# Ledger of designs, part 17: VH-VL binders against Regulator of nonsense transcripts UPF2 (UPF2)

Target 1, 187 residues: Regulator of nonsense transcripts UPF2 (UPF2), of Arabidopsis thaliana (Mouse-ear cress) (f4iux6r469to655)
Amino acid sequence: RLLQRLPGCVSRDLIDQLTVEYCYLNSKTNRKKLVKALFNVPRTSLELLAYYSRMVATLASCMKDIPSMLVQMLEDEFNSLVHKKDQMNIETKIRNIRFIGELCKFKIVPAGLVFSCLKACLDEFTHHNIDVACNLLETCGRFLYRSPETTLRMTNMLDILMRLKNVKNLDPRQSTLVENAYYLCKP
Below, E stands for the ipSAE of ESMFold2; O stands for the ipSAE of OpenDDE; V2 stands for 0.75 times the mean of E and O plus 0.25 times the DockQ between their complexes.

## First folded at step 11 (VH-VL; framework fv_mosunetuzumab)

Design x1 (from r11 with light chain P101W; at its last look DockQ between E and O 0.06; V2 from the best seeds 0.00; counts 0 for: pae E 5.2 > 2, placed apart)
Fold by OpenDDE, look of step 11:
Structure x1 (fold): chain C 187 residues (1-187), chain A 119 residues (1-119), chain B 112 residues (1-112)
Amino acid sequence: as target 1 above (187 residues)
Amino acid sequence: EVQLVQSGAEVKKPGASVKVSCKASGYTFTDYYIHWVRQAPGQGLEWIGWINPYSGGTKYNEKFKGRATLTADTSTSTAYLELSSLRSEDTAVYYCARDTEWLGYFDYWGQGTLVTVSS
Amino acid sequence: DIVMTQSPDSLAVSLGERATINCKSSQSVLYSSNNKNYLAWYQQKPGQPPKLLIYWASTRESGVPDRFSGSGSGTDFTLTISSLQAEDVAVYYCQQYYSYWTFGQGTKVEIK
């Protein structure tokens, strides 16, 4: 089964090969199964997110419902998690936001959604939201900063983030996390 | 119900150290920062520092750096303030308070602990 | 450090009358990004810890009577008790939490 190979696709070549093979199995049912499999990437396998995003981007040209379904699921998940303060959900939150970020780099997720997620984190700047915001920036912040269309918005968001860091007197760990994310975006 | 219960009054000599406890209940201890504030008799309120019980991170008022130590025990949901090299000016009621808005305002307070420093 | 200055230091008001306490910050506590004033008001009765009344300058804490209201923005803030009650006798503090945490010196409210 092709879907069983997904966790093993730890390179571009492997995911590309799997993607090609998958194209021959095109059906609505199979597309749903694929999306579900991608969405359920293990929380401990964040390295797969870039490759999964690549697969989605490749398939987007001929299977338009795959990216739309996946993005909707991720957005819904983000919205359901953003208000939860349970520490047990931090890994799920990180997986979610990194997946969104990786898909943005392939222009599957619109920049607007990324900025919306970032704003949500900055508006309620808590423990988890700091981690989520920084993970998002580390994933796609530089990409958005370097894009002419989004550079201004990203600049503004980074300024807000730095302001929050300076005003709120974060602990050393959080402060370092924020600074690293900031300078990763603005080298 | 959210409660912060502090340890009892302390009498110390100058140069000694005091450790005040603040036991939290009614909520997830690691989800909120804990602040410490003191109030000298008949005086206003002075911020000492905060601790993040989840990470153990701390921030101190510069005035207390080197003398104040904030710790938290997640197993007992208890925050601690230790103040060393006590002076007469350290005589005050010490409060722990919960931060509601992540480094914001304080919604719940302990009952206070009187620390008296006298020769 | 942001210095908070309250006025007056003490206030005597008749029962049922309006009490007004002012608080001024040495610099603005308005955050332009979210348009929130990082300002709180507390009530402290003798032998008790401070009690939160108002946060974000004008939002009343749950359980606080409607007669308490906060207003202002930037550097100038006001706590108003529309009709002073006997149980309102206390010291009131403003607090900024924009940069670190500092309190006003307090305003003692008594019954005239």
Scores: ipSAE 0.032, ipTM 0.639, lowest interface PAE 3.3, mean pLDDT 92
Fold by ESMFold2, look of step 11:
Structure x1 (fold): chain C 187 residues (1-187), chain A 119 residues (1-119), chain B 112 residues (1-112)
Amino acid sequence: as target 1 above (187 residues)
Amino acid sequence: EVQLVQSGAEVKKPGASVKVSCKASGYTFTDYYIHWVRQAPGQGLEWIGWINPYSGGTKYNEKFKGRATLTADTSTSTAYLELSSLRSEDTAVYYCARDTEWLGYFDYWGQGTLVTVSS
Amino acid sequence: DIVMTQSPDSLAVSLGERATINCKSSQSVLYSSNNKNYLAWYQQKPGQPPKLLIYWASTRESGVPDRFSGSGSGTDFTLTISSLQAEDVAVYYCQQYYSYWTFGQGTKVEIK
């Protein structure tokens, strides 16, 4: 129905139009269906995350359970994946962390959650956690670095990141990824 | 405002285990590491390990690896140190301490818990 | 392990006089990429837990009196109490946090 149009909302105007139309479906069951559809964004369609986050931010003032449910689902997914050592699909982890990062820029995810996720990746800075940390920084690191209330915390995290790069045996791809993420935050 | 309140003194026999609690208040428990440090009578300070209360991640001093277990309960804002296979040289005051913004130095300390290991 | 060695083990100083405590690490605790010395100083008064005085070798924690100062870099560090007060009777510890966490053996400061 309206939810099938979500993957096609590739512009501000398209997602805003769908958001207006969705306001007429304001029931508890419809809100849960929307959250599930947003959460299940295809992992091949990461460009949609900013627009989905825009929709959530627009609805947040009148449908406060939408952001609450989505954030809780994303946080639960992060925690279920962060310690996994199997060959779990990296694309799912990247989708998760980029969505958290986009929602942070819209003030839906608090900065504290972003720092907690980042620190969890740095605590065990190997394998997929390197990619996840770097993708989080790529998504919202500059935003947090330039925000006065979070600049010090972000600076400290970037210091830790570079220290880990310099003492761990990172392969060239990982080392480049870390360096790029660092300079995106702190040019 | 920030407080770390630890459980009371314990007396244990060699070979037993002890579990010390550290209840945090006045800040967001999951935003900061909790470290554990011990001090034998009349001696200096020795780092045991840290826990990230958000993720459950831990790191241990190699001296205690296999004997020390760090856990956290976010619903009660409480960190725990469990030390197994106790020896007489484990007699010490055990402190919890908060890591400042993940920087590695400790801005707040618990009052300490005396653990005495005697036969 | 980075071994931290303090000197002296004890120090008796008259009220109002300068107290100087040295701390030497077995390896450099200066990280060249950020130019920070990963070195802290703690004060432990009788019957109390340690209290943070100084971090990054020379930065005073909030609420710590100006008479406490830290200096040094790399492997050699100094804590100075410029004018000893009665309340400064304590054991002082240096601590590195460059690689794991290790403490000096402590320096007891007493009034002469």
Scores: ipSAE 0.222, ipTM 0.733, lowest interface PAE 5.2, mean pLDDT 90
ESMFold2 (binder alone), look of step 11: mean pLDDT 94; pTM 0.952

Design x2 (from r11 with light chain S33R Y100T P101Y; at its last look DockQ between E and O 0.06; V2 from the best seeds 0.00; counts 0 for: pae E 8.6 > 2, placed apart)
Fold by OpenDDE, look of step 11:
Structure x2 (fold): chain C 187 residues (1-187), chain A 119 residues (1-119), chain B 112 residues (1-112)
Amino acid sequence: as target 1 above (187 residues)
Amino acid sequence: EVQLVQSGAEVKKPGASVKVSCKASGYTFTDYYIHWVRQAPGQGLEWIGWINPYSGGTKYNEKFKGRATLTADTSTSTAYLELSSLRSEDTAVYYCARDTEWLGYFDYWGQGTLVTVSS
Amino acid sequence: DIVMTQSPDSLAVSLGERATINCKSSQSVLYSRNNKNYLAWYQQKPGQPPKLLIYWASTRESGVPDRFSGSGSGTDFTLTISSLQAEDVAVYYCQQYYSTYTFGQGTKVEIK
């Protein structure tokens, strides 16, 4: 089946081809199946997120419910995960936030949602939220920083992040992670 | 039930080292930071440092840098404090404590370990 | 380092009466981003480790009697025991966890 090929789409050409083929199978049921398949990207296959996002962006012009459904699912997942302190969920959290970030770069996820997620992480600055925040920034921070519409907000967020780094007792790994994220956004 | 059980009292001479253990149970060891706090007889509480059992990361009070070493064994869910170059002023009850709110307040404490440094 | 100063050093209160302990921080422990005060109160009885009473300045830990309450914001905080009980005889400590970790010098509460 077409959806079984998703994990193998490790290039732009492959995902574009799959996207075109998918367009011929357009049905509400199939759209739901696609969204579910995209949402369930393996935690160990984060490299696919950019390609999946590209597919979503491509389909968004003619199938508006695909991005809507996926973004809702990701947002719901984020809200569910952000309060969990279980270490076993860190990979899921990272997958979630990176997917949100990748979709933002395609303007599927609104900047507002990204900032909300970032704010949530900064408001409750735990070890997981540090990783989540940094992964989010690594994924789409520079994109938002360079955008005239969001540069100010991102600047403020980065300032808050650095304050937290300085005020809180971060271990060397976390400190380095934060610094790297900052630098990636603001070279 | 969450429990932190520390090793027994120690008597050491000046210049020696002491290693205190803190065994955690009743929760996922790697999900919470462990702090160490000491209390000299009749005195207040002094923070020594924390360890992240998951990453092994540590942070120390500047006062103890170079003398205190925090370690954690995830296989046994045990945190350790080693204090070297002991002085008489190091005589205190040493506590391990769990950080409930990451880099926050301490909800569970060990029973304490008395370390006496005397000639 | 943020210095925590408690007042008074000792307090004698009659049974059933209100006990008030103050804690002042040399710097604000209020985080403007989340509007939380990074301040906790502990109770320590002789021969025992400290016991958490209050966190985030005013949130009571589970199992702590209602007679214990925390208030304040920024640099000034108060622990109140509305009706002192015999079992409340202890030393009480405030603690900031905004930047590093520091404790007040403690306040000994006794029965008058």
Scores: ipSAE 0.015, ipTM 0.582, lowest interface PAE 8.4, mean pLDDT 91
Fold by ESMFold2, look of step 11:
Structure x2 (fold): chain C 187 residues (1-187), chain A 119 residues (1-119), chain B 112 residues (1-112)
Amino acid sequence: as target 1 above (187 residues)
Amino acid sequence: EVQLVQSGAEVKKPGASVKVSCKASGYTFTDYYIHWVRQAPGQGLEWIGWINPYSGGTKYNEKFKGRATLTADTSTSTAYLELSSLRSEDTAVYYCARDTEWLGYFDYWGQGTLVTVSS
Amino acid sequence: DIVMTQSPDSLAVSLGERATINCKSSQSVLYSRNNKNYLAWYQQKPGQPPKLLIYWASTRESGVPDRFSGSGSGTDFTLTISSLQAEDVAVYYCQQYYSTYTFGQGTKVEIK
C-alpha cells in the first residue's frame, strides 16, 4: 500500500517517513514487494536512487533479506547487461550502475562488487562500457578513493582508466567524460 | 494482473502485409521489452525480434530482416508486428511476450494471433 | 544461432511416475562472468500460449509446482517431473537466451 509513495520521496525526510511507516509491514510478502518496487525505479528518475539506498540501509539491520535480495537482483542485471552489450539501452545500464554505486556509499554493496563491475568495463573499454565506468566513478569513486581500505585499489583503477583513454581513440565527449570522472575522484 | 491482449485472426494473400497488435496492461509498458515469437501449425517456436518500448530500439532475427517491422505506441501501451511480402510458410500463430530487459526469458505471453496466408 | 535439440520427441509416462526431458545446445549457454546458464523451460497445452516453468536452468518460476525441476549446465540440460499429474500432459520446450533466442523442437508428454 505504501509503495505508491516511493516515487514521490524526493528528500531525506520523505523517504525516512515512508521507511518508518513501512516497518509496520514486516512480512515476507511485503518485503519482497518493496524490493521489487525499489528495483523497478524508472530510468528517468535517477535522483531517487540515493533515497532508495537510504531506505535500504535503514531497513538492513532489521530486515536483512531486503538488501540481500536487491543487491542480488542488481548484480544479476549488471552481468546480463554486460553480456547483452549493445542490445540494451544505455539508460538501463546507467540506472543499474548508479544504484550499485549509491548502495556502495551506504555500505550495502561491498566495494569488491564495485571493483568487479569497474574491471569488467575497463577490460572491454568501448561504447557503453566507457559511459558505465564513468557513471560508476562519478557515483562512488571519490568515496572509495578517500577510504583507507580501498584507496590503493581505486588509484590503480584510475591509472588504468587514464592509460586506456590515452591509448584508445575516444571521441571528444567520451574523452571529456573520462577526464571529469578521474578528477572528480582525485581532485 | 499483467496481461497482453492481441488482435484477432487474419487471412491474407501471398505478397500482402499483416499488422498484429499486442496491448499491454497491469505494468509499466516502457520498462519491459516486447518479443514476438511465431509457431507454425504443428511446429515449434521461432523468435522474430524484440522492441524496447522506451527507446523504440529493435532487434530482429536475421531471417526476418527487411520483412518484419516492430513498433510501439506508448500512449496506448500497444506493440505492433508488421510482416510484409507474406508467403504461405508465414502461416502461423504469432505471439507477443514480455521480457524483463536484461533477463532474456519470457514471463508473460499474449494469447496468440493466427495469420493464415492463402490465395 | 545456437541450435537446441530435445529428446525424446514424445514420451508416455504413467501417472505418478517420473518424466525426464533432455535438452542439448550446440554451444555452451553458460556465461562464465555470472556463472549462470541462460536456459529456460516452457509448458504449452493445446490452444494456449507457452507458460514459463524454469529459468537459469534450475530456478522455478513463482507458482510452478515443486514436482518440476531443472538441472544441467553448459550444453546438457534436463527437465524432470518427479510425479506426473494429469494436468502435466503438454508439450515442453527448452529455450536458450544466451545469444538470440532459440527453442528446442518440443517434447510431447502423455499419460501411458
Scores: ipSAE 0.007, ipTM 0.588, lowest interface PAE 8.6, mean pLDDT 89
ESMFold2 (binder alone), look of step 11: mean pLDDT 94; pTM 0.954

Design x3 (from r13 with heavy chain Y100T, light chain S33R; at its last look DockQ between E and O 0.03; V2 from the best seeds 0.00; counts 0 for: pae E 9.2 > 2, placed apart)
Fold by OpenDDE, look of step 11:
Structure x3 (fold): chain C 187 residues (1-187), chain A 119 residues (1-119), chain B 112 residues (1-112)
Amino acid sequence: as target 1 above (187 residues)
Amino acid sequence: EVQLVQSGAEVKKPGASVKVSCKASGYTFTDYYIHWVRQAPGQGLEWIGWINPYSGGTKYNEKFKGRATLTADTSTSTAYLELSSLRSEDTAVYYCARDTEWLGYFDYWGQGTLVTVSS
Amino acid sequence: DIVMTQSPDSLAVSLGERATINCKSSQSVLYSRNNKNYLAWYQQKPGQPPKLLIYWASTRESGVPDRFSGSGSGTDFTLTISSLQAEDVAVYYCQQYYDLYTFGQGTKVEIK
């Protein structure tokens, strides 16, 4: 089964090859299965997200419903998770936000969605939201900062982030995380 | 000169809603958070919440969650506080204030808006 | 929530004399990373909004007379008026902005 190879696609070449092979299996049902498989990437396999995003971006030109379905699922998941305080969900939140970020770099996820997610985290800058925000920035912050159309908006968000860091009692780990995320975006 | 000018006094009945405005001038409206603080007659100061005029983000005192709504109009540089389900204990002077440090101390205040809730 | 407690509730001081107001926080408002105390003092005169006097516990706001000074760290803070003037009659509030925003109950300063 072709989809069983997804977890093994740890390189651009492998994912590209899989993508090509998948194109020959094109059906609505198969597209749904693919989206589901991509969405259900293990929480411990975050390295796959970039490759999965590449596959989605490649397929987006001929299978428009794949990115739309996946993005919708991720957005819905984000909205459902952002207010949850369960510690057990932190890995799920991180997987979600990194996937969103990786897709943004391929212009599958619009910048507006990324900023909406970031805003949600900054508006309630506590606990998991700190990690989520930083992971998002680490994933696609620099990309957005360097883009002329989003640089100003990202600059403002980064300023907010730094101010929040400075005025809140963050633990050393979180403080370091915020600083690293900030300087990764704005070296 | 930085100025925060608030709307006039309001008299409301219990259960009603009130909306107070705070017009900012003399600075870039979106560069500073706006806070709302109230003071009951003869009492101390109570923080209600803040709004980020740039993003529209808000934070509320838990005491006011569900009843207070903070909004901002960037086109008019005006912040709004709406308080619903008014009670007699909501009688107070309501202040808007500018946050100098983005979630810090308040350097400029509005003149205050008296909201009286009475039957 | 961090509770701010001022003492005394009221203070009568003769003109030209020192006025001392204390403020205690239920938790430390000192941020270890920047070594700043997230504490402000305000003056409020009748019919007026609060006016910022001191921030970061000891930094005087621009335009505030030198007779006003703030001191303290951690949980204990003091506002001092070295020589009370007639125009200093007001209620003074401490405020923490370390975790959300809370104010002391206020200290009324009057002329003796």
Scores: ipSAE 0.024, ipTM 0.611, lowest interface PAE 3.9, mean pLDDT 92
Fold by ESMFold2, look of step 11:
Structure x3 (fold): chain C 187 residues (1-187), chain A 119 residues (1-119), chain B 112 residues (1-112)
Amino acid sequence: as target 1 above (187 residues)
Amino acid sequence: EVQLVQSGAEVKKPGASVKVSCKASGYTFTDYYIHWVRQAPGQGLEWIGWINPYSGGTKYNEKFKGRATLTADTSTSTAYLELSSLRSEDTAVYYCARDTEWLGYFDYWGQGTLVTVSS
Amino acid sequence: DIVMTQSPDSLAVSLGERATINCKSSQSVLYSRNNKNYLAWYQQKPGQPPKLLIYWASTRESGVPDRFSGSGSGTDFTLTISSLQAEDVAVYYCQQYYDLYTFGQGTKVEIK
């Protein structure tokens, strides 16, 4: 079926071509199947997230249930996983948060959701949530920092992140991750 | 109707391995995670791990990491648990159960597969 | 990591009477961000797999009789069978899905 081609869309041209072909199959059943296929992107194929987000953005103006369903599923997944510690697969959390961040850059996820997710990670500054926060910032932090309406709030979040790095006993890898994320947002 | 049908009972010696199958029907196999849970005779339930049949992603209880292998075959809608280096304490009924990747409770269960490990 | 402890281990209840099963978690399974208790209850009849009764601590699964109800929050939870029937003879398990998946040791319910 057409959705089996999603993992092969490793370029802008390929995802755009599949998006056009999908428009000829537009039905409510097909839209639900598309959302599930996008949501179930392999943990090892994070490079696909930008292309999947591009497809969603292209379809959003005429198929408003696609972004609505996908964003709700991602938010539910984040909320179900954020408190889980070393016994959860960190790669699933990274997939989740990077997808949220990509969708934010395409104006599908509102900045408020991104800040809510970031706040949750900073409030519970666990081993996993440091990686999650840093991945979110690497994905969309600079976008939000450079956007006038969100600059102040992003700056405040980055200040909190840096204070937590300085106060907590982070291992060298995570300390470097935090520094890299900070300076990617505020070069 | 959603149904999970497991392979038949197995008798094994210590040190052997076993592979239990779980065939799903009545729903889209790739939409839901499959969990594996075991129950030793007269004992409670113990979670082993899950597999996402769409992506092939897995998660294991640390107790079983290195001995348990979860796989799925989407062409036959079948999930598998392979448990190696069997010991007598692995004697249990092994269940597969359906869930999605973020909910964590199990709405449908297989009938169970008794694995007996004895010399 | 999260230990689930049920009480009692066994109880005998007259037909038509109320059965009450308690479940206590070693850590809160209430997540304040979504205000949900990550707790489920299962029924396991002799020779059968577990069957889901309750999720989110108090939400009854479709097809489960109204006599089954769940309550509690945080670390303390209760399953109540308001009028015990013959078919309710089973072992009942609580399960947390807050951090991984762990089960209580079970509570056997019998008819007096």
Scores: ipSAE 0.006, ipTM 0.589, lowest interface PAE 9.2, mean pLDDT 88
ESMFold2 (binder alone), look of step 11: mean pLDDT 94; pTM 0.957

Design x4 (from r11 with heavy chain T100Q E101L, light chain P101Y; at its last look DockQ between E and O 0.02; V2 from the best seeds 0.00; counts 0 for: pae E 9.8 > 2, placed apart)
Fold by ESMFold2, look of step 11:
Structure x4 (fold): chain C 187 residues (1-187), chain A 119 residues (1-119), chain B 112 residues (1-112)
Amino acid sequence: as target 1 above (187 residues)
Amino acid sequence: EVQLVQSGAEVKKPGASVKVSCKASGYTFTDYYIHWVRQAPGQGLEWIGWINPYSGGTKYNEKFKGRATLTADTSTSTAYLELSSLRSEDTAVYYCARDQLWLGYFDYWGQGTLVTVSS
Amino acid sequence: DIVMTQSPDSLAVSLGERATINCKSSQSVLYSSNNKNYLAWYQQKPGQPPKLLIYWASTRESGVPDRFSGSGSGTDFTLTISSLQAEDVAVYYCQQYYSYYTFGQGTKVEIK
């Protein structure tokens, strides 16, 4: 019943209230149900991802299986989707990568996983992977650029991104998307 | 308990159409792709296509393009395969199967529906 | 299309002995960017639908006995049943999910 309220948590206050209420339902079965509900966030409601990530971060210290299960499901989804082109909607890939990026900002997903995902997209920089890379950067690129321990690696990845844009002869839409992602991280 | 329950066996004449149903229970229907795979008597497995019940999006094996139509009814949690212009080589057991998390492998299968095409 | 070829087509193995099934793909199913092999194994008993055993080439599905193991990479894969049980009599299929979905022709495992 509480899980039906997840799509309505469109503010910090609403997700925090639900998180408090959820603590009183703490069982292994309920934790699995929560993870599945979070994973199945509506694709039309990407603004919810930050709030869902906040809930996960709040629960992480006392319910370690919640972040562990969610991150594993998201990583498995990324690995399944990364080279598939015509088999599925790009919106599913965008939801996946933006959720990973939000969880990184809340220190639930380690930066190493984000860089691995970004590298996978840059290694085959065509089709959906261009959009996925840019969405990842839009979500957490500036966070990683400003973090001292990751600044150099993010800078190198941004340089690679711009060189690929110049070499790969992208169409105008994708070229603009790459430029926007770059300057969002490094204004 | 996750289950995929398919409609019963059918006998059709060449040139006819068949519509096989696959009713899902025990999970959120729109969270998983449904694939269709067939197995001719004494033969191996052949992928027909998938449907994303969330979006209604589909993809078909080129061999069946133009003859196969995949649909889903979210109100009844039921996926459908319609195969038109049937011929004798379409005689097979038709399976629906669930694709976990867009991963591309199938964790639950329906019991199968025998479609026999004969004069 | 990625063609999946299994060998042997059939084999007979004594109870408690090792059974080994090979699967070869016409194209690599390893995506080097994520280092994952897009390969699954299924068991199909007479009159039943296939049942998932292994995915990502070597990861066992929940509830699958540890006597089943998968190995290999790229184009060459192996399913091993370390100690064959009577209940393991079935046809085994490999399946790639790198580009669309194709299955091997099957390997029938029998008790000798």
Scores: ipSAE 0.007, ipTM 0.582, lowest interface PAE 9.8, mean pLDDT 88
Fold by OpenDDE, look of step 11:
Structure x4 (fold): chain C 187 residues (1-187), chain A 119 residues (1-119), chain B 112 residues (1-112)
Amino acid sequence: as target 1 above (187 residues)
Amino acid sequence: EVQLVQSGAEVKKPGASVKVSCKASGYTFTDYYIHWVRQAPGQGLEWIGWINPYSGGTKYNEKFKGRATLTADTSTSTAYLELSSLRSEDTAVYYCARDQLWLGYFDYWGQGTLVTVSS
Amino acid sequence: DIVMTQSPDSLAVSLGERATINCKSSQSVLYSSNNKNYLAWYQQKPGQPPKLLIYWASTRESGVPDRFSGSGSGTDFTLTISSLQAEDVAVYYCQQYYSYYTFGQGTKVEIK
């Protein structure tokens, strides 16, 4: 099946080709299957998220339900995970937030959702939320910072992040993550 | 050359306090975290806490919260560990260690300070 | 807290032979974002402080002989001494610095 090729799409050309081929297999059932396959990207294959996001963005023009379904699934997943302290593997949270971030770069996920996720992490700036926030910023922080529409809001969020780093007195690993995320967004 | 030189051995009674010093040299004191680790005789290594000499920020192992106090004097490039309410089980060699780029692994260690707690 | 467990507790190896020490973490110390294992190995000789040998699971510290190597990922790690030398008699510790700081119980390496 065409979907079996998804894990092998490790380049723009490959994902574009797959996307074109997929367009000829258009059905509601197939769209659901695609969304499921994309959502279930292995936690160890985070490099695929950018390409998957590209595919979604490409298909968004003719198959509007694909991005809407995927974004809803990711948002629901985020909301279910953000308040869970130890029940889920951090890798799941990271996969989720990076996917959201990558989709934002393609304007599939609205900036508002990204900021909402970031705020949720900053409001409870402990344990996994630190990692999630940093991963989100590393994924799409610079994009949002450089956008005129979101630069001010991102600037404020980054300031809050640095303040929290200092106030919370993070361990070296977490502190380093925060520092790196900050400077990736705001060189 | 990077060096961490600790104060000499201490003998204390139960209930007393001890303060161990760690003088750093050969690098910029405020650029690295200082950790404290202890080792009971014939036992493994136990992390006590760290201090950021730049900010004065500290973090402690929960086991030592309330009894351990980490401080740093930037003018003398010296870190201090004070442990109060000493018990016999606190008998150990106490080490200070530098955290390379505050990443979490320790590239330089003090020579250790034996603290003996006995009645 | 992440618990580090080493095996074996003690190891006797003939001079020139390979020594292998294992370290297992109760949780993964691999950070997916940077693909680094927050794991270090130390050597401690009698009357001396620990000495850093390996960091990031497999990166050898400057000045450490080539016969020392670290491998592994996630929860399982190994320190290997390819050819044991007399000066390698020591206790070896693994350490995670992914979440706070914890050490293995140590492995004593002796000459057989």
Scores: ipSAE 0.026, ipTM 0.635, lowest interface PAE 3.8, mean pLDDT 92
ESMFold2 (binder alone), look of step 11: mean pLDDT 94; pTM 0.954

